# Designs tried in a protein design chat: VH-VL binders against q8ixk2r445to577. Part 44

Target 1, 133 residues: q8ixk2r445to577
Amino acid sequence: FFGMLQNKGLTDYCFDYNPPDENQIVGHQVILYLCHGMGQNQFFEYTSQKEIRYNTHQPEGCIAVEAGMDTLIMHLCEETAPENQKFILQEDGSLFHEQSKKCVQAARKESSDSFVPLLRDCTNSDHQKWFFK

## First folded at step 15 (VH-VL)

Design d58
Fold by ESMFold2, fold request of step 16:
Structure d58 (fold): chain C 133 residues (1-133), chain A 120 residues (1-120), chain B 107 residues (1-107)
Amino acid sequence: as target 1 above (133 residues)
Amino acid sequence: EVTLKESGPALVKPTQTLTLTCTFSGFSLSTYGMGVGWIRQPPGKALEWLANIYWDDEKYYNPSLKNRLTISKDTSKNQVVLTMTNMDPVDTATYYCARLRYGDYYFDYWGQGTMVTVSS
Amino acid sequence: DIQMTQSPSSLSASVGDRVTITCRASQDIRKYLAWYQQKPGKAPKLLIYDASELQSGVPSRFSGSGSGTDYTLTISSLQPEDFATYYCQQDYDWPYTFGGGTKVEIK
């Protein structure tokens, strides 16, 4: 349940968290970046509370999607995981967000070199398949 | 039912500015993630993406035409407007507006298209 | 820009035939590919997205496959209503580019 969370369709890209201010880890968007395993920006834990936890940096962050949004944003973890921080990593590799009933998809940020994870209606697309390494 | 419809002049003289309006129904650009794009198709040639505009008023243009294009929206009127400056006979094409969602840069609903001829 | 090359440019086939249309990208587009059908005088209609995902309301005789630079649209049993021009489009990188089209004519 710990490692780099990689996308099957967008090969070589992993979840990455690189907030502009290292001392303010809350409120910034999770991105996708080339998997490299160097440093601590690409290591996440999938917990028994169905959290995707950024725990290689203190304070620990948990990925959330705010109501009505489709972007993955870092929040502080709580003792009991809020519903907007609960994801199910299914056997087929889909990453299902319980509250919104949507799946995480790899997508390019419009007209940029950056990729990001976004919520979309669930499909069988390899862009919605994820695995830990 | 999602529909889009293009309107504007059928004939434009070289050097003039083209203004096209897309009027749509069945969705709103107030909806998070929604967008409208413009695509053209010269007679007998491939489709060419021109520009996208999204619910948050962010705008994106084909780099080869960036200096000639302006896209805007009026969310309350369900309209998107494309302006293209310095028209030339090579810009003769059918112009389409179409719906997309941010992150999915393909178009699921298209207007019928409007033919624009650029001629002296 | 990513160039999209379709082949063949046109073909003729009979009702019931299996039809295969190919699309080649100038670089790896990681399955960010869509297929459209366009009938004369009509707007394009989305058939397939993400290389292989069938758009809602599209008949199951249409399917898409491929990876890397090479992609295929297949019509398993051609119907009279399938005569049209078919276009591929990559949405991997901007500008989003389209293939030149494949015209399918019913013999």
Scores: ipSAE 0.733, ipTM 0.899, lowest interface PAE 1.3, mean pLDDT 92
Fold by ESMFold2, look of step 15:
Structure d58 (fold): chain C 133 residues (1-133), chain A 120 residues (1-120), chain B 107 residues (1-107)
Amino acid sequence: as target 1 above (133 residues)
Amino acid sequence: EVTLKESGPALVKPTQTLTLTCTFSGFSLSTYGMGVGWIRQPPGKALEWLANIYWDDEKYYNPSLKNRLTISKDTSKNQVVLTMTNMDPVDTATYYCARLRYGDYYFDYWGQGTMVTVSS
Amino acid sequence: DIQMTQSPSSLSASVGDRVTITCRASQDIRKYLAWYQQKPGKAPKLLIYDASELQSGVPSRFSGSGSGTDYTLTISSLQPEDFATYYCQQDYDWPYTFGGGTKVEIK
């Protein structure tokens, strides 16, 4: 799948990546922002390797979660996808992170207008349901 | 077996500073994402959120009370402390501490509460 | 601040009744809503989060529903231990706010 990755419960919010330095795409947190489709910040590809790629720019980024953490951060894609970069987009819309055995959930940053995707124990919450549009 | 317990004075006088301690077990504020918050309930009235503190020492306060509140933690003692300055009889309430996780701003485990009366 | 309005403020019911309590937010809270049960002299207990997800250990007779501004807590068959005051809370936007409560009393 390719396009804007949207949350079912947090309607009209999409995965967004806007690193402070365009030439330093590694190590920053993926956020959720109102879907707008402008520029390249909200376009991702779900690959056959189970990656979520930020591939409209070079070098290509892949979303990862480091062990013991719950935030989604940008790493460089590798020829063979590392385990911490593998996500399963399931038929029910849940986005399962294989290494941690947790699901991606839309959450709010406290005292901010900002939302972020975080790993949580898997539930049936609409905040854990995702789709490409 | 997550537990929280509030402790502090049952009676304070107007203008005094209230200091409340939350002692908890079954989790640690060294764990990524963990937090503790304070909520109060005046007799027969609705709950009011006061403040949160998280594992990374970030702190958040109800803006209507922010100049009166200070929250801190001692991770090694499993304690969170709330101070509230310039107490007034309208601040008479049961004060609760409760656990939350950053990103999930509902409280899954609560202490039993401690009643604080503000009176001359 | 997002205002949370609960209805009714109180109700009387018999064991076995289906009870419905509503909570209305002053703006769309996108299902970021929790329900709590509070018995006299006790701390609140979390029942429901994310509008419809049951907290671990909560009996299945409790359910939550709703979207946008309108949310409902339902008790499908009221039990003696369910006589309590129920509160909703939004966790969509800071500061977090609670409804005024709904007291469920024995008829």
Scores: ipSAE 0.775, ipTM 0.914, lowest interface PAE 1.2, mean pLDDT 92
Fold by OpenDDE, fold request of step 16:
Structure d58 (fold): chain C 133 residues (1-133), chain A 120 residues (1-120), chain B 107 residues (1-107)
Amino acid sequence: as target 1 above (133 residues)
Amino acid sequence: EVTLKESGPALVKPTQTLTLTCTFSGFSLSTYGMGVGWIRQPPGKALEWLANIYWDDEKYYNPSLKNRLTISKDTSKNQVVLTMTNMDPVDTATYYCARLRYGDYYFDYWGQGTMVTVSS
Amino acid sequence: DIQMTQSPSSLSASVGDRVTITCRASQDIRKYLAWYQQKPGKAPKLLIYDASELQSGVPSRFSGSGSGTDYTLTISSLQPEDFATYYCQQDYDWPYTFGGGTKVEIK
């Protein structure tokens, strides 16, 4: 699967990554932004290694969850996907992070117009349902 | 078990400052993502959100009352303090503290509430 | 601010009745909507979050639905302990606002 990763509950919002430095793409948080498909910042790929790859840049980035955190941070992809980069895009649309045993949920930042994907206990909420478009 | 309990004066005079303390257990504000908020409810009226404070000491206030509100925490004591200046009879309400999580701005556990009457 | 309008403000019902309460937001709140139950002299109790997710420990007779600006809380079969005031709350935008409440009274 590849393309824009869109949320069902937070309609018209997609995974978005725009690193401040094109030569250093890692270390920043993946956010949610209105789906526009412009540029490469909303293009992701779900791989057979269960990675969510930001593969429009070289070296390629993979979404990871750092210890103790609930945010999605861009790391470099590795030949063998590390545990903190493994996600299961389930049939029901839930995006399950294997290591944390939590699901990715669309959430709003406090007092901000910004939205972010966060790890939460898995529910049937449409905020936890994602699909590639 | 998560519990919260509000404490403070039941009676405040107009123009005085209200100080309320929320003491909680079953969770910690040292835990990433945890937050405590204050909500008030005038007698027979709807609920009004006042302020939130989080584990990282980020604070958020209702814009309509921001200049009157100060929220703080003592993580070691599991306490959150709300101060509200220049109290007026219109501020008479039951004040609740409640737990929330950053990104989830609904309140899953509430204190019993403390009634605050502003009167001369 | 987002205004939350509940209807009706009050209703009378009997045990066993199906009760529906409506909450309308002044703008699309994208299912960031919670429902609370409040009994006299008690704090609100969370029933539903994310428009349709049942809070742990809440009876299955409670359900939430809706999208966009319109949301509903349904009690499939009203029980004696369900007579209370119910509030909706949006957590889509800051500041987070509550509805005016719906009092469910015994007929």
Scores: ipSAE 0.919, ipTM 0.959, lowest interface PAE 0.5, mean pLDDT 96
Fold by ESMFold2, last read:
Structure d58 (fold): chain C 133 residues (1-133), chain A 120 residues (1-120), chain B 107 residues (1-107)
Amino acid sequence: as target 1 above (133 residues)
Amino acid sequence: EVTLKESGPALVKPTQTLTLTCTFSGFSLSTYGMGVGWIRQPPGKALEWLANIYWDDEKYYNPSLKNRLTISKDTSKNQVVLTMTNMDPVDTATYYCARLRYGDYYFDYWGQGTMVTVSS
Amino acid sequence: DIQMTQSPSSLSASVGDRVTITCRASQDIRKYLAWYQQKPGKAPKLLIYDASELQSGVPSRFSGSGSGTDYTLTISSLQPEDFATYYCQQDYDWPYTFGGGTKVEIK
């Protein structure tokens, strides 16, 4: 699927990637921002390799979670998807990270205006439900 | 089993500084994402969030009280300390420490609380 | 600061009754809402998080619902150990704020 990846519980918020240097897209955290559909920051592709790709610009980025961490960070995509870049968008809307066996949840960054996707133990919370639009 | 326990003086005079210690077991602040917060409850009134401290030593305070509060931790002792300056009778309350995880700003395990009375 | 208003402030009920407690936020808190039970002289106990998720070890007679600004805690069949004060808490925005409480008393 390609489009804006939206949260069910945190209504009107989408995955957003806005690196400080638009020419160096690797190593920064994915955030959640009000869905607007303008520019390139909120468009992602879910691929047959179970990747969430930021591919509206070159080089293509793939969302990853480093071992032992819970934050979603942009890495370069590879020909064969690494295990830490594999997510399953399940029929119930949960976004499951295969390597960690955890689900992506919408949470506020402490004492800031920013929300971020974080890995948490899987629940039925609407904050763990996602869909493309 | 996760437990937390507050300790400190039961009685403080106005203008003095309150120091409270939270000693806990069954978890560690060396664990990624773990945190401890302080909440108080004046007699018969609503709970009020005071401060949070996390495994990475980041600290966050209720804006209305931040110039009076200091939170710190000693991970090796499984302790968190709250200091509140310039105490006033309005600060009379039961003070609780409680566990949370970064991103989930509700508290799943609480201490029994310690009553602090501020009076001459 | 987000203001949390609970209703009613108190109620009287008998064992076996269905009890409903409401909590209203001054703005949309997008289901970032927890419920606590507090018995006299004791610390609060977490019952519900994310508006409707039951905390481990909490009896299934407790349930939570709601969205936007309006949230409800329901006890389907009141038990003797359920006579307590119940608080809601939003964790949508800092400072995290609590409702004024609803005291459930023996009728």
Scores: ipSAE 0.804, ipTM 0.922, lowest interface PAE 1.0, mean pLDDT 93
Fold by ESMFold2, fold request of step 18:
Structure d58 (fold): chain C 133 residues (1-133), chain A 120 residues (1-120), chain B 107 residues (1-107)
Amino acid sequence: as target 1 above (133 residues)
Amino acid sequence: EVTLKESGPALVKPTQTLTLTCTFSGFSLSTYGMGVGWIRQPPGKALEWLANIYWDDEKYYNPSLKNRLTISKDTSKNQVVLTMTNMDPVDTATYYCARLRYGDYYFDYWGQGTMVTVSS
Amino acid sequence: DIQMTQSPSSLSASVGDRVTITCRASQDIRKYLAWYQQKPGKAPKLLIYDASELQSGVPSRFSGSGSGTDYTLTISSLQPEDFATYYCQQDYDWPYTFGGGTKVEIK
């Protein structure tokens, strides 16, 4: 799958990655932003290795969750996908992170204008449902 | 079982500082993502959110309360403390502490509440 | 601040009735809505989160629905123990705000 990864409950919001330096794309948090399709910040690829890949610029990034954390951070992709970069996009729209056994949920950063994807215990909430468009 | 209990004075005079302690069990603020918030309910009126504190010691306050609030925690004692300065009779309310998780700003377990009356 | 308006402010119903309580937000809150039950002299109890998700241990006769600015709590078959005041709360934007409540009285 390739395109804008949207949230069902937080309508019109998409995965977005806007690193402060285009040449150093590792280590920054993925956010949710109003879907617009302008530029290249909102285009991601879901690969056969279960990666969510940011590959419209080089070097390519893969979304990861560091041990003990709930935030989605950009890492470099590797030839064989590390366990912390593997997600299952299920038919019901849930986005399951294999290593942590948690689901990706849309949430506001406390007292901020920003929304972010976070790992939470899996529920049936529409805030845990995602789709490509 | 998750429980929370509020403690503090039942009566304060105008201009005094209120200090309330929430003592809880069945969870810990050492657990990633856990938080405790304070909510008040004036007699016959709607609930009003006051402040949240999280496992990582980040603190957030209702902007309308003009920096009158301070929230802190002692993780080893399973306690959260709320301080509210310059109390006024309009602050008369039942004060609750309640549990939440970061990102989910609703409260799944509440204390029984403590009534605080502000009068001369 | 997001204003939450509940209606009706009170209602009377018989055991077995289907009861519907409405909550309207002053702006789109994208299903970031919770419902609480509060009995006299007691703390609120969470019933529903994310507009439609039932909290663990809450009877299945309670359900939530809605989107945008308009949300509904439904009790499919009212029981004597459901006498209480019900509050909605948005958690879309800070400060998190509550509705004024709907008092449900058993006829």
Scores: ipSAE 0.793, ipTM 0.918, lowest interface PAE 1.0, mean pLDDT 92

